VHH binders against o75319. Designs and how they scored, part 232

Target 1, 181 residues: o75319
Amino acid sequence: GNHIPERWKDYLPVGQRMPGTRFIAFKVPLQKSFEKKLAPEECFSPLDLFNKIREQNEELGLIIDLTYTQRYYKPEDLPETVPYLKIFTVGHQVPDDETIFKFKHAVNGFLKENKDNDKLIGVHCTHGLNRTGYLICRYLIDVEGVRPDDAIELFNRCRGHCLERQNYIEDLQNGPIRKNW

## First folded at step 14 (VHH)

Design tg140 (framework vhh_etentamig_d1)
Fold by ESMFold2-Fast, scan of step 14:
Structure tg140 (fold): chain B 181 residues (1-181), chain A 121 residues (1-121)
Amino acid sequence: as target 1 above (181 residues)
Amino acid sequence: EVQLLESGGGLVQPGGSLRLSCAASGFTFSNYAMSWVRQAPGKGPEWVSGISYSGGRTYYADSVKGRFTISRDNSKNTLYLQMNSLRAEDTAVYYCAKEMWPTGKSYFDYRGQGTLVTVSS
């Protein structure tokens, strides 16, 4: 159905750029068909996303969509100049190694191809929090050598919401480093 | 240009205390984790302590845990290291270090000139 995701309204639409990185996190944009169920202040379409990014004097160079559905918006609703990557992830469980490596490959490839600009990698799941925060923090810890608590604190502050899933937090703090890619 | 200027070093007796300061400029101080690194004569650099961009998380080498306290004042762009119960083994040049973001011990993109701390009777 045309239902608003559970608790979607509880989260800020878009966070701030994570300083020293190319990451910005946000909740899933909702296409126009969802707007009848939203107050004007609650609307967050693909257009609204790009307007909010511009208001921060930032520019998106890549969107990574971590949702397990395509019902919320279409890639065609995004500007042709912004690449879109879908990585299907299931909520609740820690993403598997294949998913982690796909995310790392996409980020590394973007950074290599965008050395001459300051464009951002936008990452979202449904709420832009648990799967999104896990994969961004996992990248910072494994690839950039960031201390787990620092990665989590940075994500929480910039997103405006704290990671909620204890199993994700525990894996980030105490889990193995995923190397090889 | 990034600049870090350390101060507060000096000669102190074992068991004494010193407070080091680091004045930062040329970058948005509140966006970066900061560290203190020391280098004793004839030895390589040793990471001493680190603090997150907000000051909400602090980290210490086992050799200084319980004796040293790292803090920051983001409104003044200043990093501090309060050193208590100083030992002869703490004798070193102490460097303020800007972490690349907010990376581990080897990921500094800038270090200051340092301030000498000598612990001797």
Scores: ipSAE 0.000, ipTM 0.204, lowest interface PAE 13.0, mean pLDDT 86

Design tg15 (framework vhh_etentamig_d1)
Fold by ESMFold2-Fast, scan of step 14:
Structure tg15 (fold): chain B 181 residues (1-181), chain A 121 residues (1-121)
Amino acid sequence: as target 1 above (181 residues)
Amino acid sequence: EVQLLESGGGLVQPGGSLRLSCAASGFTFSNYWMSWVRQAPGKGPEWVSGISYSGGRTYYADSVKGRFTISRDNSKNTLYLQMNSLRAEDTAVYYCAKSLWPTHRSYFDYRGQGTLVTVSS
């Protein structure tokens, strides 16, 4: 069905670019069929996403969709010029090593292909918070050598919401570095 | 220019009620969590309450829980605080603030003069 995800309205649609990185996080855009359940000021369609990114004077070069569903919007709702990557990621669980590897590989490939521009990697799950924040922070820790607490603080500040799942936070702070570059 | 203009304060007896308002301008109000913060005479600022950008989530300090209700009207760019069962300890200047998360005091942005609430018999 056409049900708005639980607590989806409680989160900012789009965070700010994370300084020193190419990441920007946001909650899942909802296609037009969801608009009947939303006030005009609550709407956040794929078009709204690109308008909000433009309002920040930023440009998307890749979208990574971490949801475990295709219910909310379709890749064809996005501009043809912006690549879309689906990484099916189960909620509540710390992402497995295969998922972490796929995310790192996609990010590294994007950065190599886009070294001469400043386009952003947009990452989202349902709320753009737990799975999204985990994978972005995991990348910063494992690949960029950022200290876990610094990565989490940077994500929280730029997303405008703090990472909520304690198992995700625990894994980031005390878990092993995954060497799946 | 971001501006927050608080109003509705005044002198009230213990057990009384007041409703505070905050008119916001210069930013997209509906994109921010909003908070009420107060500062009692001679003390530092104390976070009172916070509300998600849609109004779907609310948070309260233990000292005001069950007595105060935070709400917002995004169509009017206005934040409210309904204060019931007021106590002498609630005497303070009340400020509204935009926040990254309702309980994160370090991210508050005080743009207004605040509004004084005095609870006295």
Scores: ipSAE 0.000, ipTM 0.128, lowest interface PAE 16.7, mean pLDDT 85
Fold by OpenDDE, second read of step 15:
Structure tg15 (fold): chain B 181 residues (1-181), chain A 121 residues (1-121)
Amino acid sequence: as target 1 above (181 residues)
Amino acid sequence: EVQLLESGGGLVQPGGSLRLSCAASGFTFSNYWMSWVRQAPGKGPEWVSGISYSGGRTYYADSVKGRFTISRDNSKNTLYLQMNSLRAEDTAVYYCAKSLWPTHRSYFDYRGQGTLVTVSS
């Protein structure tokens, strides 16, 4: 149904661009049907997402949706000029190698095709925090060679919230590097 | 090194008032928007209020409009939050937050250790 995700209202809708990267994280935008269950100030639609990105003088070039459902919004709610990629990612558990690979492949493909611009990769799960943070950090660690603690700190600062799941944090800090190709 | 040190929290009865302060150092204070964020037990952080670098513009969450007032003294590198008509639901740790970039009003890259505000009868 159209029930608001648990604790969804507790998180900032959109983070900041991560300096030195083209990543920006945000919580899942909710389609219009959810508005009746929200106060006006709590609403965060796909349109609101783009408005907030614009307010930051940024532009989205890709949206990666990590939620494990399709009930929150439709790709049709997005501008046609912004590609949408769904990577079904189960919550609360460390993403498997296939999921990690899919994410890395998508990011690398985008970067290869968008060398002539500075458009951002928007990544979200339900809260835009744990799954989102893990995969972004995993990319920075495995592909960019960033120190795990630095990646986590950077993500947390820019998202405005800290990764919450210890299994994710532990895997990032102590887990093996995953295959990039 | 950026440092933000909050103070002024404490126990207060419903309807009471508190004034929070935040001492900032390690950056050009007057070049940045500043915000207050709070986190209640069991909840995620909630943005409370923001103020422009000069203090000319202020913003508030709907939950605190009319009750809270944000201000700053750039000569003292200090941010303030006057909280009136406090309610039980205002109970939280309150954090001072620095904007990531000078032009950003609602997002931050640093926050202090926080000060606890408890509203209880």
Scores: ipSAE 0.000, ipTM 0.227, lowest interface PAE 12.6, mean pLDDT 91

Design tg16 (framework vhh_etentamig_d1)
Fold by ESMFold2-Fast, scan of step 14:
Structure tg16 (fold): chain B 181 residues (1-181), chain A 121 residues (1-121)
Amino acid sequence: as target 1 above (181 residues)
Amino acid sequence: EVQLLESGGGLVQPGGSLRLSCAASGFTFSNYDMSWVRQAPGKGPEWVSGISYSGGRTYYADSVKGRFTISRDNSKNTLYLQMNSLRAEDTAVYYCAKSLWPTHRSYFDYRGQGTLVTVSS
């Protein structure tokens, strides 16, 4: 079905760039077929995503899609110039080590290939909050050496919403660093 | 130099089955996620299925779920797609692709001309 995801309207479409990083988080864009169920001010299509990023004087160089579905929009709805990476990530569970590893490799690869520009890595799940915030914070903690509470605070402030899942927060604060790749 | 050689396509009647193979060389096959992507006449590429580097995770487009099975043999550097209950809409050139993650848009290399599958009576 073309049902709007539960609570999707409760979240801001796009956060702000996380200062000192190349990350920007947003909720899942919804293709045109969902627009009949939305007021004009609620619409957030792939086109709307790129317009809002441009309004912040930013440019996307990569989209990482963490949803476990392809029903919300098709990669073909994105500009051909922006790479799209799908990491199928189950909600509610702390992402497994394979998922964390793939996310880190994608980010590291992008950063190495984009040293000469300031393009952003856009990351989203359904709400752009729990899976998205977990993987961004996990990267900052494990790879960049950021303190867990600082990573979480930075994400919360820039996303405009606080991480909600206690198991994700607990893993970030007290879980092991995933160092061996 | 990445090389991917697809085979196993052909003409089959609706309801029939085919098994596609992809022989990989020029990279460490066991370190990369692999995908099958198809392109029907007059249409853009469509991601069909993906498999993680270990073979532990598989993914399918809704259009093929329950009918197609992706698998790999890392000892033989070979990717497979078992296609059952074929439909006229499955008619396409099928490509295997190397990627960091199994999606048709993520840093794929298409090598060779693919393998043609035609489903017709």
Scores: ipSAE 0.000, ipTM 0.264, lowest interface PAE 11.8, mean pLDDT 86
Fold by OpenDDE, second read of step 15:
Structure tg16 (fold): chain B 181 residues (1-181), chain A 121 residues (1-121)
Amino acid sequence: as target 1 above (181 residues)
Amino acid sequence: EVQLLESGGGLVQPGGSLRLSCAASGFTFSNYDMSWVRQAPGKGPEWVSGISYSGGRTYYADSVKGRFTISRDNSKNTLYLQMNSLRAEDTAVYYCAKSLWPTHRSYFDYRGQGTLVTVSS
């Protein structure tokens, strides 16, 4: 259906690029059919996403969609020049090793193919916070060797919202490193 | 267990057409991007085509663009490749691949046993 996700309006549409990385997090954009349920100023469409990214003088090179549904927008709503990758990620639970691996693999693939530019990896779940934050931080920790607290702080600061799920935070801080390859 | 079973390969004359099918099982098919890759004798694997999980986006290698069409039926857990205007250089074993990245030939975690396509006069 076209119901607005719970608390969706409470979150900033788009964060900022994470310094030292090519990550940017945002909440899920909603296709036009959702607009009737929103005030004009609340609307955040795929088009709005790209406009906001441009306003930051950035460019998206990849969108990783972590939502566990397909109802929010269609890949067709995105420019063909921007790859779209769906990684169905269950909410509230720490992503399993397969999901983590998929995310890492996707990111590494992007980086390998985009060495000649500075395009960003846009990552979102529903709110662009918990699942998104976990996987980005997990990547930074496991692949880039960033300290867990530093990764979390960086993400929170750039997203403009803090990771909320304790199980995610705890896993990032104290959980095992997942093998990359 | 993930299984990908390709079918539809065979001998065809240049200019002919074939339609490949891939039956998928052991995973939620509709949640994954899929690709076709091929390997010709003596050559490395070549990415041919990819399709998003929903089927909303399709991708093609330049070598097959305009001739091949990838599609999927998520209700049947089946991936398809319609190959038209076949050329000798299209001769290869064609593999169905469970893709992490639909446009990247190396980013898949599973592929089938393949089906042989031979284009010859």
Scores: ipSAE 0.022, ipTM 0.434, lowest interface PAE 4.7, mean pLDDT 91

Design tg17 (framework vhh_etentamig_d1)
Fold by ESMFold2-Fast, scan of step 14:
Structure tg17 (fold): chain B 181 residues (1-181), chain A 121 residues (1-121)
Amino acid sequence: as target 1 above (181 residues)
Amino acid sequence: EVQLLESGGGLVQPGGSLRLSCAASGFTFSNYEMSWVRQAPGKGPEWVSGISYSGGRTYYADSVKGRFTISRDNSKNTLYLQMNSLRAEDTAVYYCAKSLWPTHRSYFDYRGQGTLVTVSS
């Protein structure tokens, strides 16, 4: 078996839809090979992700994977009906402008193509917290004009865990708005 | 710049009907849950109704349930409130609101200038 990500068990698998948005955040799903190291109630496979989303009466229309690895699961482990986008991001550092623009472009494209439905954009990094929360909040602030503290509060409440990285919080509160080129 | 422009208010007799409209611009209307909020003379704001992004889910305050119908046209960036069986206590300025939480009574991001509804014999 592969190593379980550090502190992965400490986080709720899936948050709730962020009201007023199409976003839902979750921690990285782990493919079947990891289940030998997990109790049944700790398992969170790609299949478990989709079952938990359905239990909330929601439907995923896009997954954005922000991890810097393909170790945890492969796109082939997801239903063919759900588009998958990989944006490689390094932890600890605030995502660069190219990463922010790729995220915004993907979200805007999804929303344009999904005007006639209520499908969600699922976003995850390893814990579904810092990189995930940063990019969702960055989108809400820069594109939708949400106040930084309101965006952060909404994300924290719906994810069930608060953003932990002070540099990410500082950038969201006091950093410049990022414009597309 | 987020702009919300309400219209359709006026003077109506008890038992009458009015249809309010809200024209939205400056944001991606189809991405947001929308609400109607009202404020009666000398009182605080009261949340009236909310609608999901697609229009598939609607929410109503107990005071208006069964009498009011919220709807939206995402192709026209327009929110509507059909008000039937109007009562004197429905007299208020009605505001269109871009809301973060359609079921939360106090959360809205922006609101428009409002449209006055007066129910009087």
Scores: ipSAE 0.000, ipTM 0.134, lowest interface PAE 17.3, mean pLDDT 85
Fold by OpenDDE, second read of step 15:
Structure tg17 (fold): chain B 181 residues (1-181), chain A 121 residues (1-121)
Amino acid sequence: as target 1 above (181 residues)
Amino acid sequence: EVQLLESGGGLVQPGGSLRLSCAASGFTFSNYEMSWVRQAPGKGPEWVSGISYSGGRTYYADSVKGRFTISRDNSKNTLYLQMNSLRAEDTAVYYCAKSLWPTHRSYFDYRGQGTLVTVSS
């Protein structure tokens, strides 16, 4: 269906690049069929996403979609030059080890192949906050060795919204390091 | 130096109204999208409303839609938030926030010290 996700309008469409990283988080863009249910000012399409990224003088090199549905937009709505990766991620629960590994693997692969540029890894779930924030932070903590509180603070500051789920926060702060290979 | 100074907060009864102002300086105000964000006690920051550089587009969180109105006067470098039908849950420190990029809806580079809004009977 084309119903607008709950609270979707409450979140900033696009965050900022996380300093020292290649990550940028955003909420899910919605294809044209959703526009009839939105005020013009509320619309945020795949095209709008790329326009906003360009306005930041950045370029997306990869989009990781963590939503658990495919109803929001089509990969065909994206430029052909930007790879699209779907990692179905269930909401409200801490992602399982497989999901975490897939995310890490994708990020590491991208970084390996994109050493000669500064393109960004765009990550989104529905709101671009909880699942997105968890996996980005999980990566920073497990792979980059960032202190959990620093990772969380950095993400929150750059996304413009704070992680909301206590189970995610607690896992990031106190949970075990997950397998990286 | 970028400066944002909020004013207009205070104590109001439920159903009351307040008008917040934000005086901006240190940057070309009319080139940037501006936002209001708020932080209630014990809660994280919440985006409330945004307005395009020209004022032609306005955005609202669902929680305030129909009750709050954002506006700007670029000739005065001032951002406004008209708050009507205030509720207890609107109690928070309200911050004026500047977008990092002129046409980008992001408020992370600068915000003011905030103004306290308390809604209580």
Scores: ipSAE 0.000, ipTM 0.213, lowest interface PAE 12.2, mean pLDDT 91

Design tg18 (framework vhh_etentamig_d1)
Fold by OpenDDE, second read of step 15:
Structure tg18 (fold): chain B 181 residues (1-181), chain A 121 residues (1-121)
Amino acid sequence: as target 1 above (181 residues)
Amino acid sequence: EVQLLESGGGLVQPGGSLRLSCAASGFTFSNWAMSWVRQAPGKGPEWVSGISYSGGRTYYADSVKGRFTISRDNSKNTLYLQMNSLRAEDTAVYYCAKSLWPTHRSYFDYRGQGTLVTVSS
């Protein structure tokens, strides 16, 4: 239904581009049917997402949706020129190796095809924080060789919120590197 | 309030040229991609051209590629469309549009009232 996710209102709608990367994180945009349950200033639609991205003088080249539901918005609500990728990702638990691989593969594919531009990879889960942060950091650590603490700090700073879940943080800091293929 | 005001339309012979202008106000012009769209009588709207927020990238429909040039002056909050080698099929009302992406063909946040371009011998 049109139930607003818990604590959804508490998070900034859109983060900042992560310097040195093509990533930007945001919370899940909600389709118009949710607006009647929100104050005007709380509304964050797919349209609002793109408006906010433009206000940052950025452009999305890909959206990766990590939510485990499809009730929030429709891919048809997005510009047809921006690819939409759904990776169903269970909340609260460290993503499995398959999920991590899917994410890495999608990112690498995008980068390969978009060498001639500076379009961003937009990543979101429900709050655009924990699942989103983990997978972005996992990529930076495993693929780009970034120190775990640096990756986490960078994500937190740019998202405007800190990763909350200790199991994600612990896995990023001390967990094994996952296979990239 | 977002306002887009098109100008420069008129009657021109085939092979002729026109330059359209769009004066924008009510938003930070330099932050947004802009597009030109047109609608011919009895037809649906057609995306013509788009330009990135900085003007660094331009995009064109196949029907106008090589003939039309989109540009912008962010210091003047103005969008332009230079139309050369005009054809009868270019006859339409041309609209300036505030767009999410310069390449988006079907969705626009705002558009002006339009300016009529008539290409006829």
Scores: ipSAE 0.007, ipTM 0.269, lowest interface PAE 10.4, mean pLDDT 91
Fold by ESMFold2-Fast, scan of step 14:
Structure tg18 (fold): chain B 181 residues (1-181), chain A 121 residues (1-121)
Amino acid sequence: as target 1 above (181 residues)
Amino acid sequence: EVQLLESGGGLVQPGGSLRLSCAASGFTFSNWAMSWVRQAPGKGPEWVSGISYSGGRTYYADSVKGRFTISRDNSKNTLYLQMNSLRAEDTAVYYCAKSLWPTHRSYFDYRGQGTLVTVSS
């Protein structure tokens, strides 16, 4: 439907690039049909996303959509030059190993194909916070060897909001490394 | 176990048409992009076409643009390739592949045994 996600308006649309990485996190863009329920300053369409990224002097090379729905916007709403990857994830539970594997392979493949540029990997769920922050931090911990607390602090600072789900935080800090799948 | 079963190959004359099918099982088909990859005799694999998880975006190699159409039916876990205006150069074994995204830059996984397409000269 056209129902605005719960608390979607409470979150900053787009964070900043996470320094030392190719990641940028944001909340789900909403296609034009949602704008009747939004004030002009609350609108965050796919077009608004790309304008905000350009305002930071950045460029998107890949969007990874972690939502478990297709109702918010369509891939057709994005520029044809930017690859779109859908990884269906349910909210509230820690993503399973298959989901973590898909995310890692997408990131690694993008980085291999984009060694000659500085384009970003844009990652979002509904709020661009819990599932998004979990998978980005999991990648940094498992693949890049970043300390869990450092990964979480970096994400929180750059997103402008702290990870909220205690089970996600606990898994990042104390859970097993998912290196081999 | 991931299974991909390609079918629909055969002998056709230049200018003819053929429709390939790929029946997928052992994974959530609607969660993955899918691709067609071909291998001509004595050559390495060539990416032909890709389709997004929803079917909303399709991509084609320059060699097949305007002649081939990729499609999928998520309710039947089936991938298709409609091949029109076939040329001798299209002769190859055609494989369907589970992929991370629908472009030639994707990671290709779970290719089946393939289906042979021969375009008679």
Scores: ipSAE 0.000, ipTM 0.154, lowest interface PAE 14.4, mean pLDDT 87

Design tg19 (framework vhh_etentamig_d1)
Fold by ESMFold2-Fast, scan of step 14:
Structure tg19 (fold): chain B 181 residues (1-181), chain A 121 residues (1-121)
Amino acid sequence: as target 1 above (181 residues)
Amino acid sequence: EVQLLESGGGLVQPGGSLRLSCAASGFTFSNYAMSWVRQAPGKGPEWVSYISYSGGRTYYADSVKGRFTISRDNSKNTLYLQMNSLRAEDTAVYYCAKSLWPTHRSYFDYRGQGTLVTVSS
């Protein structure tokens, strides 16, 4: 269907780059067919995403799409110069180890290939909050050795919204680390 | 200054039980995950068990699952390890550790002086 995602309008389109990292989080862009259901100031297309990133003096080098659907926009709506990776991630439940490993592998590969630039890894789910925040924080905790509460605080501040799902927060703080990356 | 003091070790026969304690000071105990680590004579350290800061999650090495129980009392800044059905291969010095990671392959922030457990017939 062509329905606007529940509560999508309640979230800021794009957060700020997380200092000391290459991550930036945002909510899912919506292709032009959704715009008939939105006021002009509510629109957030793929084009709008790239304009907002440029306004921050940043450049995207990779987009990781964590939604469990392809109905919101097509990879063809993105510039050809920016790689797009789809990792189908179910909402509401903590991402499984396979999903976590795929995310870590993609991030590590990007960082190795982009040592000589400062391009960002853009990560989104539907709201750019729970699945997005979980996987970014999981990477920082497991790979970079960041303390769980510090990773969560950094994400919350830069996204402009706090992680909402208690099961995600509990797993980040107390769950097993996933070292297979 | 972080301090961890283990106690409760001793000599027991196979099939016996012991309860180890670890008294923690110098940090906010309730904010940190804790682990038990053991070192058998002539061997490297082996992670035994983990407990989250709240006590809501526990993990065990396969060698001790079903026999050992980790617990904590945050009001007393104390960590416990209840050891049942002890075997000769459980003979080791047991250390309390402030744990940054909840797995048997994890590094530990700090270890105490240890308490010796000897299981012999």
Scores: ipSAE 0.000, ipTM 0.115, lowest interface PAE 17.6, mean pLDDT 85
Fold by OpenDDE, second read of step 15:
Structure tg19 (fold): chain B 181 residues (1-181), chain A 121 residues (1-121)
Amino acid sequence: as target 1 above (181 residues)
Amino acid sequence: EVQLLESGGGLVQPGGSLRLSCAASGFTFSNYAMSWVRQAPGKGPEWVSYISYSGGRTYYADSVKGRFTISRDNSKNTLYLQMNSLRAEDTAVYYCAKSLWPTHRSYFDYRGQGTLVTVSS
């Protein structure tokens, strides 16, 4: 269906690059069929995403889609030069080890293949906040050795919104490190 | 350079009304959520109200809910705060803040110099 996701309008379309990383988070862009249900200023399409990224003088090198549906936009709506990766991630619960590993593997693969540029890894779920924030922070904590509170604060500041789910925050702060292989 | 300039503050009697404005420049105003925060003498900063980038969503602190109304005009790069039924405890310097979200923590990168609101008989 073409119904607007709940609370989707509450969140900024695109965050900012996380300093010291290649990550940028954003809410899910919506294909044109959703525009009739939105005010002009609320519209955020795949095209709008790239325009906003460009306005920040950045370039996307990879998009990781964590939504658990395919109804929001099509990979064909993206430039062919930007790889698209779907990682179906259930909302409201801490991602399982497989999901975490898939995310880490994708990020590491990208970084390995993109050492010669500064392109960004764009990550989004529905709101580009909870699932997105958790997995980015999980990576920073587990792979980069960042202190959990620092990772969370960095993400929150750059996304412009704070992680909302206590189970995610708790797991990041006190949960075990997940395998990186 | 990002600039936020608050105006509209002043002296008002309890029960009175006041309208604050914040003129924004140096960034794409319509791309960012905005908030009002205030700081009373001898107290720490308090979040007051939030409005999304498009104006579609607003949130209020319990202390001002039902009395204050936040709004914005993206065509004018201006943020507003309509304050009704003012109380003595509303006395504070009011700041507009860029990209603040009222959840676990308050995160914003810029705020103005503030405008003083004094509620006194």
Scores: ipSAE 0.007, ipTM 0.251, lowest interface PAE 11.2, mean pLDDT 91

